# Designs tried in a protein design chat: VH-VL binders against q9lj97. Part 31

Target 1, 262 residues: q9lj97
Amino acid sequence: MSQEEQPKRPQEPVTYGDVFEVSGELADKPIAPEDANMMQAAETRVFGHTQKGGAAAVMQSAATANKRGGFVHPGDTTDLAAERGVTVAQTDVPGARVTTEFVGGQVVGQYVEPRPVATAAAMEAEVVGLSLQSAITIGEALEATVQTAGNKPVDQSDAAAIQAAEVRACGTNVIAPGGIAASAQSAANHNATIDRDEDKIKLIDVLAGATGKLAADKAVTRQDAEGVVSAELRNNPNLSTHPGGVAASITAAARLNERADI
Key: E = the ipSAE of ESMFold2; O = the ipSAE of OpenDDE; V2 = 0.75 times the mean of E and O plus 0.25 times the DockQ between their complexes.

## First folded at step 14 (VH-VL)

Design w4 (framework fv_traxivitug; at its last look DockQ between E and O 0.02; V2 from the best seeds 0.00; counts 0 for: pae E 15.3 > 2, placed apart)
Fold by OpenDDE, look of step 14:
Structure w4 (fold): chain C 262 residues (1-262), chain A 120 residues (1-120), chain B 107 residues (1-107)
Amino acid sequence: as target 1 above (262 residues)
Amino acid sequence: QVQLVESGGTLVQPGGSLRLSCAASGFTFSSYYMYWVRQAPGKGLEWVAVISYDGRNKYYVDSVRGRFTISRDNAKNSLFLQMNSLRPEDTAVYFCARTGSYWYQAFDYWGQGTLVTVSS
Amino acid sequence: QSVLTQPPSVSVAPGKTARITCGGDNIGYDYVHWYQQKPGQAPILVVYDDSDRPSGIPERFSGSNSGNTATLTISRVEAGDEADYYCQVWDSRSDHVFGGGTKVTVL
């Protein structure tokens, strides 16, 4: 279409829900220029460049359209993005690196990069492209969280999420003494008595070697992710999940498993 | 006042190597993405390489990937471009350029450039 | 890879208005930046984000972007405006992309 044939202004703003699979209040929010800028910066920090078809590119286009339409002004930021952040986090799981993009705590993008596993089985995975040969387990997802949020002090929301993960992995509601859930809860309780974050127990202290700390393990399902997300949200005063945290890692694993049809 | 001053451009033979430098002043260097942009004689502008403010991330135009290396020293307010395996088509004025705050923004300041000539 | 198309040259009489176009597929969804370059000099940003103007750039310089065409407008053209002008966008696939440049000649 010629320039003259194209409308000068959009009729309606482009919202997050129009371009991403998001829900709640965020879905109805017009994408703002600063939101896009934050995502671009975040992608750049992680990748060194924006990703093809990535969230940053989409957000930038949307924000530009919104600006042209007069729905947003330069410098505008969505309250949810401002309050909860726009982040890109990477998690290493066996055989892959998963990058997840968040706006206001909701996933707006996810990328999987295959990585050779030092084992003979890993050489075959290189040939199979993006397909994970094996489903990511709950234990593996928990361990992967160390890479994205390892230095985060353990709080009640983390403990709840970890407990939910353990319950689902083991198929029992009983918290095992000395288990990862018990450890997380202990850490959270301890941290509540500590003033300085530097002195608090971190997620790395709890989740390192998580696969070996679980009595049982299983492939992450969507239902598992939903349960863990719910647990984290209920125990977070902000009603949000931590980007790159426990719930985020489990969710990423679930999505990968679904894509791999495992 | 923001200033960018390139240096190091000379005549080199094909296959040769050269290192360009850019001295920055008048702004917090470590807060900005920095670019090399080149212009062949009588031709247009082409971005060459970008480096993040902390130097952790680097990106290159396809034609120079594997041959050129961008780096920075924030303590010295300096940007560098190591050019190896130079080709005649690399002949250009090389500009040091700053983007506004993020790498995707406009180039708001440019140096005067330094001429690199690759010829037998 | 995004391609930006500019006319190779534009001639304008002093005091008149010069318009330089930059064509690109769906360029209206991208922020377009414009640079002025005089012979032997570095480029200077004259318009950014479609229509914003850096400090120190005269109001005579303005920009617009819609559909598949961005336009740099130079009103009340002066002899000193004679230069090459480049449009530029950021593209997620190609990073920074420049137009071929337009030589503006003041008659």
Scores: ipSAE 0.015, ipTM 0.492, lowest interface PAE 7.9, mean pLDDT 86
Fold by ESMFold2, look of step 14:
Structure w4 (fold): chain C 262 residues (1-262), chain A 120 residues (1-120), chain B 107 residues (1-107)
Amino acid sequence: as target 1 above (262 residues)
Amino acid sequence: QVQLVESGGTLVQPGGSLRLSCAASGFTFSSYYMYWVRQAPGKGLEWVAVISYDGRNKYYVDSVRGRFTISRDNAKNSLFLQMNSLRPEDTAVYFCARTGSYWYQAFDYWGQGTLVTVSS
Amino acid sequence: QSVLTQPPSVSVAPGKTARITCGGDNIGYDYVHWYQQKPGQAPILVVYDDSDRPSGIPERFSGSNSGNTATLTISRVEAGDEADYYCQVWDSRSDHVFGGGTKVTVL
């Protein structure tokens, strides 16, 4: 902006940082109408329609408000969306297909579609004639976070969420020095001293192979998800959870497991 | 000191083409939306076109859409208006104008204008 | 605001006050800007955001905006104030909209 600035209207635009957990220059950018159109097109390409209550819908609402408020022109596109793109990608994880939505390389939305896994319990239920969906374990949900937020630097909220998850998976409040929670806490402490995000320890570095690193494991319950969400929220200065993060993955697993219980 | 200097206005026949230039100085040109505003002889002011600071977004008044193209070269601090298929009603003084950092703000600096006459 | 209505002219004696109106439906919810233009010259901004003055504009230029009317007021009018005056708003549908202009004549 120039050194000479005329007075601004008291109403402020809706920025990406207002509605999504994004950082850097994107967080301050008003959501632009063409950004929203690009996301709608990307969701339509992947799902055949715009997801109700999803990232495109949020962006469309924000862009409309920004246009009516005079903060953007009808055909505006942010430089980050135009240059780095608006992308929808699908990844398969144990028990689910995860669709992740990006603007300018940052996650703005996530959709989890159930994908049952075969188990010995599933075969036994079929013999009895019960309808059984595969149960997702805490370890599997932690590994799913690698696919959805693996490049995120580990922070204190991640470490707290992982600790809550490991304690619940093992059924004890004893945290082993070589466990996932200990590794995540060490990473969070290390990262607090590092300036560049590129040099920080990432979620993939602590969560890869989580099912093999847990002393015990269990199917995710609603109570597990509530505990993990609470831990992440209380340890996040923004009082929010991260899209595609630990709490999000555990919550998705709990909801999928509840849907399978018929 | 902010300066905007237009050039390229001249007599042209209907259906002809003309390119206007605006040389900007005294401010960070690439940080501003830039405008063309015109004034027909004896008439009021009319917004013609706007271009975003990176040149990606361009908007036009309906009467010139498809005939005029606004562009900028931020390395040379220059704004342009390519006018094609000119009509007698395009006869006007064309001003290069700047708002503040946002497109909805007042036009705080204007060039002196360049006269375009479309007549046989 | 797709249309801004200004009187075509206002006459005022030197030392008196000129008031130039700009009419529009609920214009009081818009920021209104005012420009002075002398013959053969570019417009200059004299009031912006309803009532603020750019640096170098005399304090005798003032503005107000409420309801359906914005007003530019020129106190203690001087011969040098003789010019055309335009109001302007930005509108989400019509983009930048100018009034038709008011010629101020100092008699």
Scores: ipSAE 0.000, ipTM 0.393, lowest interface PAE 15.3, mean pLDDT 81
ESMFold2 (binder alone), look of step 14: mean pLDDT 92; pTM 0.935

Design w5 (framework fv_masavibart; at its last look DockQ between E and O 0.07; V2 from the best seeds 0.00; counts 0 for: pae E 17.9 > 2, placed apart)
Fold by ESMFold2, look of step 14:
Structure w5 (fold): chain C 262 residues (1-262), chain A 119 residues (1-119), chain B 110 residues (1-110)
Amino acid sequence: as target 1 above (262 residues)
Amino acid sequence: QVQLVESGGGVVQPGRSLRLSCAASGFTFSSYYMYWVRQAPGKGLEWVAVISYDGRNKYYADSVKGRFTISRDNSKNTLYLQMNSLRTEDTAVYYCARTGYWYQGFDYWGQGTLVTVSS
Amino acid sequence: QSALTQPASVSGSPGQSITISCTGTSSDVGGYDYVSWYQQHPGKAPKLMIYDVSDRPSGVSNRFSGSKSGNTASLTISGLQSEDEADYYCSSYTSRSTLVFGGGTKLTVL
């Protein structure tokens, strides 16, 4: 390693023990991309969508970092996830529905949602509930772009940046029809046929409610910001990013997350 | 200095087996995914297999699944490719390769070892 | 199994700029920023020229640049020199978590 051109801050693999209260063999395992995909599928099966702030989002972020660090291959699965499973279970109790998420038989997330008639359940959820994330997410950063550049007409550089952001948020190579990236590309294509900026589709039309439109979400990392900046630059004829645009908002979120010591 | 040295190539009849080795030096071998890539004479590059740093995850091209096995011995800094049921279309130079530490690209390659499968 | 499409050959004169294309699908080049380019001289192992679409490893001239648009990645070589005459391959990860190469492009410097 001594003469290799390395990043000045090489990252250790992100293990289950780094991000979850788990023990034993699982605690030392790097979070693998297929483990994250399995949890995403399990959450979708139970909730109809990936749970915001749930274990799948945390695992997707960790697996992406591990892949970029060279600690895992895109198709890797840990033996414990493959053998013992990844599951999401729901149990109804008086005043609440408890959702528990497992990897390899260990709890990696537990959430309590109030049932319709219980104000005591709202307080109980507060006491019992766990927060797996306290950082700004990619979806939240995209929504912040609405406040800083919402009236900007969507162009190809915006569409590329939004695609890069959505791919990173979801941890998947596949862009589904009807997603934010698909909408942004359609808007950019449409706007290329429109003469007046006032008549063009704007960033607010694509990005409003981004946190609810993403299939999955995660905390913004510096690597996410670098990828989104690269996409915006590469697809802008001026070879620059837009002030207050998509890349700027993702970069700001990454910097805030770094200062929060997450 | 990073070095990868393949060995074990040769001429073999169809249906026979060969084992390739790749000796690694100049880096922490146990921290890297290792790859086999081959190139038939006069043809392009074809990915063959990959193995995770700890040997737990292995992936193969469709053309070699069920016949080839990738493995590693981290105590010897050595990567292996066991090639069974060899066919004439397996004739190629076989390269051992490493990805970069924080990016996806083969930054170090061996010189290759020639495998010829002919009757 | 999808494969990446490259032109079989490209030629240019010394000092000229040339571009080699690499066309895939939304399941590889279009869906990922993990495109790499390799230069291979006869009888030698490939050399990494570009990774992650547009980044250059240490020791690679800035005459080599990479980009992509949609499902097509491009390698551009400016200020063509006789030593650039070689085979060039692109590579991308796929939605199957596998790796594919392009068929290769023979660059001739006239």
Scores: ipSAE 0.000, ipTM 0.395, lowest interface PAE 17.9, mean pLDDT 78
Fold by OpenDDE, look of step 14:
Structure w5 (fold): chain C 262 residues (1-262), chain A 119 residues (1-119), chain B 110 residues (1-110)
Amino acid sequence: as target 1 above (262 residues)
Amino acid sequence: QVQLVESGGGVVQPGRSLRLSCAASGFTFSSYYMYWVRQAPGKGLEWVAVISYDGRNKYYADSVKGRFTISRDNSKNTLYLQMNSLRTEDTAVYYCARTGYWYQGFDYWGQGTLVTVSS
Amino acid sequence: QSALTQPASVSGSPGQSITISCTGTSSDVGGYDYVSWYQQHPGKAPKLMIYDVSDRPSGVSNRFSGSKSGNTASLTISGLQSEDEADYYCSSYTSRSTLVFGGGTKLTVL
């Protein structure tokens, strides 16, 4: 009786880095079943269903493989997913709705849904040069943050990220008086003296009209995103980025630009 | 060379607490699930607890659930077992064991540390 | 947690082949290929001999082999030697996501 060679279990788990463009500690972590469940729930909440071929489906497949391989337990979750969240956020930009999926503050999925631009909005988009064909700028990405994290109180990590974004947009390390970076820093300092979050200055208060507040602007690059992410992380005691926050928005913009070959 | 060294065993009265330690060396400790397995005198092996590589996930045998706590400090390459409300039936040699993943098998064991619970 | 069923003892003469059985249910041995075997000499820690039903760790003699049929896993030791005298334990994953051990088998080399 030929000892049917039992299928060899995988020698290594499927990690986030294997299936997503993520970096850092997350990239080396096996995808856990509860992570996938969280993403499924998040997608369902936003879309009404899980996206075919979306992050949730990919994560479920990976988690299943990891369970079979014995790398994860059915009830397991990664610390990063548990602590930093699994989220799906939507942002409306002229002519499109952008949905971004996050695990532990890192983008793992992005969807763009074209929206009919009403003639007036089309004119405004033309005036703002926001054609779907144009690269997303740093200013636009900052404004988009209002939609995903507008009600977040400004903290030091936000201020640092915004400063990094402004520096990269303007090509200067000098913080302009009255600029968006200065405003963000002021807000963060003020908020540190306030006990109640309801009374704190929010990101919307700082980032609304960001495109008009920047002395210069440019298309978001991967390098810009990395810089902004780094700034946010260094100034966060938790060493994490806020889902849908400044760094996340810039990162999403960079990815969109890359996909558009811009 | 992979080494696991248990410590903290001794004689205690019922209802008391004891903390075991397992010092790991010779491998990347943070990459492995770790187990506690015990063996009562003259008896077989019994699984006690397991902890994931990052310490996020912990699982316990029914016999120790609610009384024992497994933990790890990856910066110190050390596994712990906090044993509370000890019972006479907890008397055993306690082994620290490594596995590459949940149920691949325990490829490395410590020498064990004896815990005796007696009135 | 119900232990896997092993014979209490087995014996053989040098040079012979012996088999130790480990019987569970469809919820453990029969349901998964996560069966391991351990050798334990008196006063020593267990040693992994077989994992994943039939895989052998490096450094373990090829005299040791594992198999599974239905709800029963088996450890076979060929060319029995005096040093093989020890206790042997099987283990398995369970449907409750736990680990279970067999009761152990004492192997005597005559």
Scores: ipSAE 0.104, ipTM 0.596, lowest interface PAE 3.4, mean pLDDT 85
ESMFold2 (binder alone), look of step 14: mean pLDDT 92; pTM 0.925

## First folded at step 16 (VH-VL; framework fv_masavibart)

Design x1 (at its last look DockQ between E and O 0.21; V2 from the best seeds 0.00; counts 0 for: pae E 4.7 > 2, placed apart)
Fold by ESMFold2, look of step 16:
Parts: C-alpha cells; sequence; structure tokens
Structure x1 (fold): chain C 262 residues (1-262), chain A 120 residues (1-120), chain B 110 residues (1-110)
C-alpha cells in the first residue's frame, strides 16, 4: 500500500504566555499542575483563600487542560517555578494593601485592597455626633491605584476611568480645572505624542494625593464601580480593564464596602 | 532516521546494581519525554520510569520506586536507568521508548531492547 | 493502576477480519482519546500501529483500524495475512497520572 498519512491537526499546551503578560523563557512554558498548586498555596497563605478569577484559578484551569491533553504529568513543575519561585508578596502602604504575584520572577497578578482611612465626611460626622461607618472612598481607591499601577503610563482609558470616578465623587459632570480628571486627560494627550515610557507621565503623577485633590468625596458603591469599569472598557482598544488599574481599585473598594453593608 | 539503542544489560545477582543507557539520534532529544518500558520473558509490557524533556520531572512505577533512578544527558542525547537492589522479578528486556507527544499519547519509536537477567 | 483487559488470544483465517478488544474504565480508555495499539513479533520491539484511538502512523497498512465505544477500544485487522500473526498490546493514558498497558493478545492466523 502507499504511504498514506492524514495530517494531525495541531494541539498545543496552554503556556504562561497564553494567559499572562510574561516574556522570555517563561512565556513558552506549559502551565504545570504543581506550579498551579504552589500559587494556590501562596494565595491561601496570604489571603486565606484563592482569588476568584485570579492567577491561581487561571493556572489551575490551564494546568487541568494541559493534563487532560497529555502535555504535562499531574506532578510536573516548570524549572522556572521550582527554582525562581511562585510567590505572593504583600506590602502595606497608606490607603492600601498591595499584593503582587510572581512566577519565575515575573508578575502574573497584582491586587490592591484599599484600606479605610478616616475621610473628611466620616470625621465631620463624628465631630457632629453622627455615627457613621468608616468606608473606603472614591479618593482612597484612586490613591490605591498608585500602589498597583503607579508606574503605568497614563492612557485614554485611564483618563476616562478617572473622570468617571471624579464625577461620581463630586456630583458634577464637568471636569474641574486642576482636578485629577483634568490632569489625567492632559497626561494621556501628552503621552500619545511620546515614544519612550520613561518620558511619559505615570499614574502616580496624577493620582498621588487624590483624596486631597477632589472637591468632594464619597464611599464607593457598586454603581460607582460599574460606571468606572464601563468607562475604562469603552476607552481601551482591547475592550478590557487594566489589572491593578483604576477600575480594579474602585471595584475592590466597592466589594469591601458591600461587606460592611455600605 | 530516529534511532534508540539500549546497552548495559547483562546477568547479575539479586541485590546488585546495573546501569542501562539509551543512545538517541535522528531527532531533537531534548524536546521529548522518554520512557523505560520492560517486558519479562513471556509476559506483557510494563512501563518502568519516565523523565521530562528537561530532566526535571521523574516518575516511576510502584514496583521500582526507591530502587531505580531515571536520568538523561541532553548534551549527549542519552537516557539512563540506574537499577539498584535488583530482584529476580526485575528480569526483563528493557526498552527505551519515545513518546509522540510531551508527556504521553503513544510510543512511536522503540529501541531494540537490552536483556537484564537477575538470578542466582 | 490495573492493566487494561484484552482477550488472551484470537484467531482467524487469511482474508477474514478480526477484532481485538481493550477494556478499561472511565478513568483511562473512556476518559481520554489517547489509546494506542502495538504489534510485536517474537524477539522484536513493539511497533506502533494505531494512536489516538484511530490514527495510523505512516507505513502502517490501512487494513488496521481502531475505534472506541465507552470504555472499550477495538483494533480491527481486515484482510488477515500470515504476517499479522503477533502479539498485540493496547495502552491508554489514565487520570491517575500513569500509563497502562493491556495484558496482550496473541493473534494466530490459521
Amino acid sequence: as target 1 above (262 residues)
Amino acid sequence: QVQLVESGGGVVQPGRSLRLSCAASGFTFSSYYMYWVRQAPGKGLEWVAVISYDGRNKYYADSVKGRFTISRDNSKNTLYLQMNSLRTEDTAVYYCARTGSYWYQYFDYWGQGTLVTVSS
Amino acid sequence: QSALTQPASVSGSPGQSITISCTGTSSDVGGYDYVSWYQQHPGKAPKLMIYDVSDRPSGVSNRFSGSKSGNTASLTISGLQSEDEADYYCSSYTSDSTLVFGGGTKLTVL
């Protein structure tokens, strides 16, 4: 008989580069089951649980698919995860707790947990004798973004998200001169003409001290988070939000405030 | 063009050690998981050990855990099996086998086998 | 990690079709499409005949075909020839992270 062979359609493992913004050797590595277990353990050690939709969950899903596809043994680890680590680092800063997740020395996840600080409204109510629960404000959530994305160059999606947040905090739909939305829009416009990231204006330059720059402030609600997320999405050509960005920080604050029934 | 050539088989007494080698050629050895598979005289096939393409991950059948060690030298395109504390039930032809995928989907190439006889 | 179940022997006459079964569980044959079949003549290394349930490597006659239903895979040899007389082994990937082989089937051509 003739040598007849039907071409096998390509099936490939899910790699770190397929699911995370990583580069180099790690980007080509199949996500291995023990890598995922290490991230699960690291997230559990730091948070007491895994993060829904976070790095451990993504890695577990990818590793399961790779195991079912016969690309990895269930006990496999990658050399980069085994030797350079799978870690979760946590830093407390004013107004936020920042968590960064690494595989092989590269960031695969970053979270901000805004912390309540006394706001002008909460302090004013206490002075008058009103009992108010301390809640995370829009200004505080914006400041927390400095910790998770402060070195990110400001783009139009950031500016739109910041504008949505300031409008909700202050109750106006007009950008005030000298407000953080005005600064963010100016930075985004400036950065569009700049090639090198080191020359661009960064989120820290706009968002540092946001609580002091807002004319008014309020506790973050779910509706506020939905509005800010919508603005960031509509103005991102990838139709997504930025990890650790403005929408992420506002959403985290809204979720924490819901836990406190605010 | 793909060739797998085992060597190092022989007759040894129980409790002794033996090291098998498998020389690989005709393919990118460092891209493949490699197996040792054995066959006792008149019996069926039994996988023994497997090693990942980079040598980091190693797995063993329960019957050989703690006694056998699989290894590879990707610079020499050579697979090894160190067999310690040999037992009479380890008597078999030992094959070096290449999987057609990373971990396992099938064995597309086999060596000729090398006979290990454990008797006294 | 139990062996897959194959009949110990099957026989057929030249020109007939025969089928060799390979029965496992939902954790191996039933759960994955990574079933393969190997032919082994006496004193020789196994040769891959079928992979991924039904695919043939180049150089394998189209008289060999594979299929699967539930937990049972099947190798069918049509137009049986004297050179088909050999031992046949199935294998499967398992959810327990191991490879398993069948016990082997001796095919005799009468």
Scores: ipSAE 0.206, ipTM 0.627, lowest interface PAE 4.7, mean pLDDT 82
Fold by OpenDDE, look of step 16:
Structure x1 (fold): chain C 262 residues (1-262), chain A 120 residues (1-120), chain B 110 residues (1-110)
Amino acid sequence: as target 1 above (262 residues)
Amino acid sequence: QVQLVESGGGVVQPGRSLRLSCAASGFTFSSYYMYWVRQAPGKGLEWVAVISYDGRNKYYADSVKGRFTISRDNSKNTLYLQMNSLRTEDTAVYYCARTGSYWYQYFDYWGQGTLVTVSS
Amino acid sequence: QSALTQPASVSGSPGQSITISCTGTSSDVGGYDYVSWYQQHPGKAPKLMIYDVSDRPSGVSNRFSGSKSGNTASLTISGLQSEDEADYYCSSYTSDSTLVFGGGTKLTVL
């Protein structure tokens, strides 16, 4: 009779940092059951159901493990979640709907859904039943970043990513003096001289209206995403991309575009 | 050295209130769930209340729910138990206890206890 | 919550080994490896002797050991000494996310 090895009690709690790309105090907090419930409720409110493999599901799994491990009580909530909220927000950008999930003000999930740009040509395509889902453009992806990371101070990694995105969108390595890339670099340089984050220039200040700020735009490809990711990583001492940041948004757009072509 | 010292016990009449304190030292108080556990004379152990490390979450035994309030002041390294509407069955030695691991696993350190006697 | 079942009393001679049982259900002792044991001398606070079924805190004699089979946890004290005379309580996590104690066992050293 094989003594069913009772699963070894977890020695450590599942924290937000274990399952999400979060930082600060939140990263060290065990995921609590009420946090997961709040996320589930938020997802249900926005999507009509919980997302498979989404933040709510992940949090629920983690919270369950933590309950079993004795790290959290069934009614527990994290102070950061309680104080700052667990929220799911949707923003419509040209050609896409971006849904962002937050715990305590930090991004824990992001979804980009392509929306058909009702171009006059799409009215003609309604007749042929081919819903030509318009591909998400680099400009649109940059604007989407405002929704997910708009309050992030601009740093060198952001500036590099934005520059890479602009170059790819416009097909030129020449940085326009009034372009998004130049603005981002200026912001990053400025921010490096400022100690307080609240006084720093934010991504929203640079990327708001990005579609209108680009000299040219194009559909995001995998190669574009790889280039932008590479630029962000090379200029980040942590060798990581910011969750919901520029590289993340471009990558999400590329993935969506690839799925639409299948 | 970890130390827990209870105070505030005494003799009270039914229906009255009493506040217990537990002074903690020798460890990072704000990192631990804390319990009140009581023992009636000649009887066994019974948990009374638990509070999370940050004081955000509180739980009570059914026998004291609605009458007792657990709280903590991490700046003072002190645990409290406000006992209202006391009953004769609340007569016990009250211990503060530290959890060895989070909220339910075991109690690695106990105070000496403080006696609460509820009698008419 | 119903207390875990312990014998009311056990006895042994110096140098002997004794075992104290703690019987619960599949919803407590049988369902989790979160069994702890406490020693309590008269007029003193409980002292942790065993946690997580068989783990021993620092400073506790290796004469104390814990085990579990099915819904029954056991505390074994080997090489019984006069100082071991005390009340012993088991505890376990329960399915309703609470802690339950046993009724206690009085150990007498003859």
Scores: ipSAE 0.257, ipTM 0.695, lowest interface PAE 2.6, mean pLDDT 86
ESMFold2 (binder alone), look of step 16: mean pLDDT 92; pTM 0.934

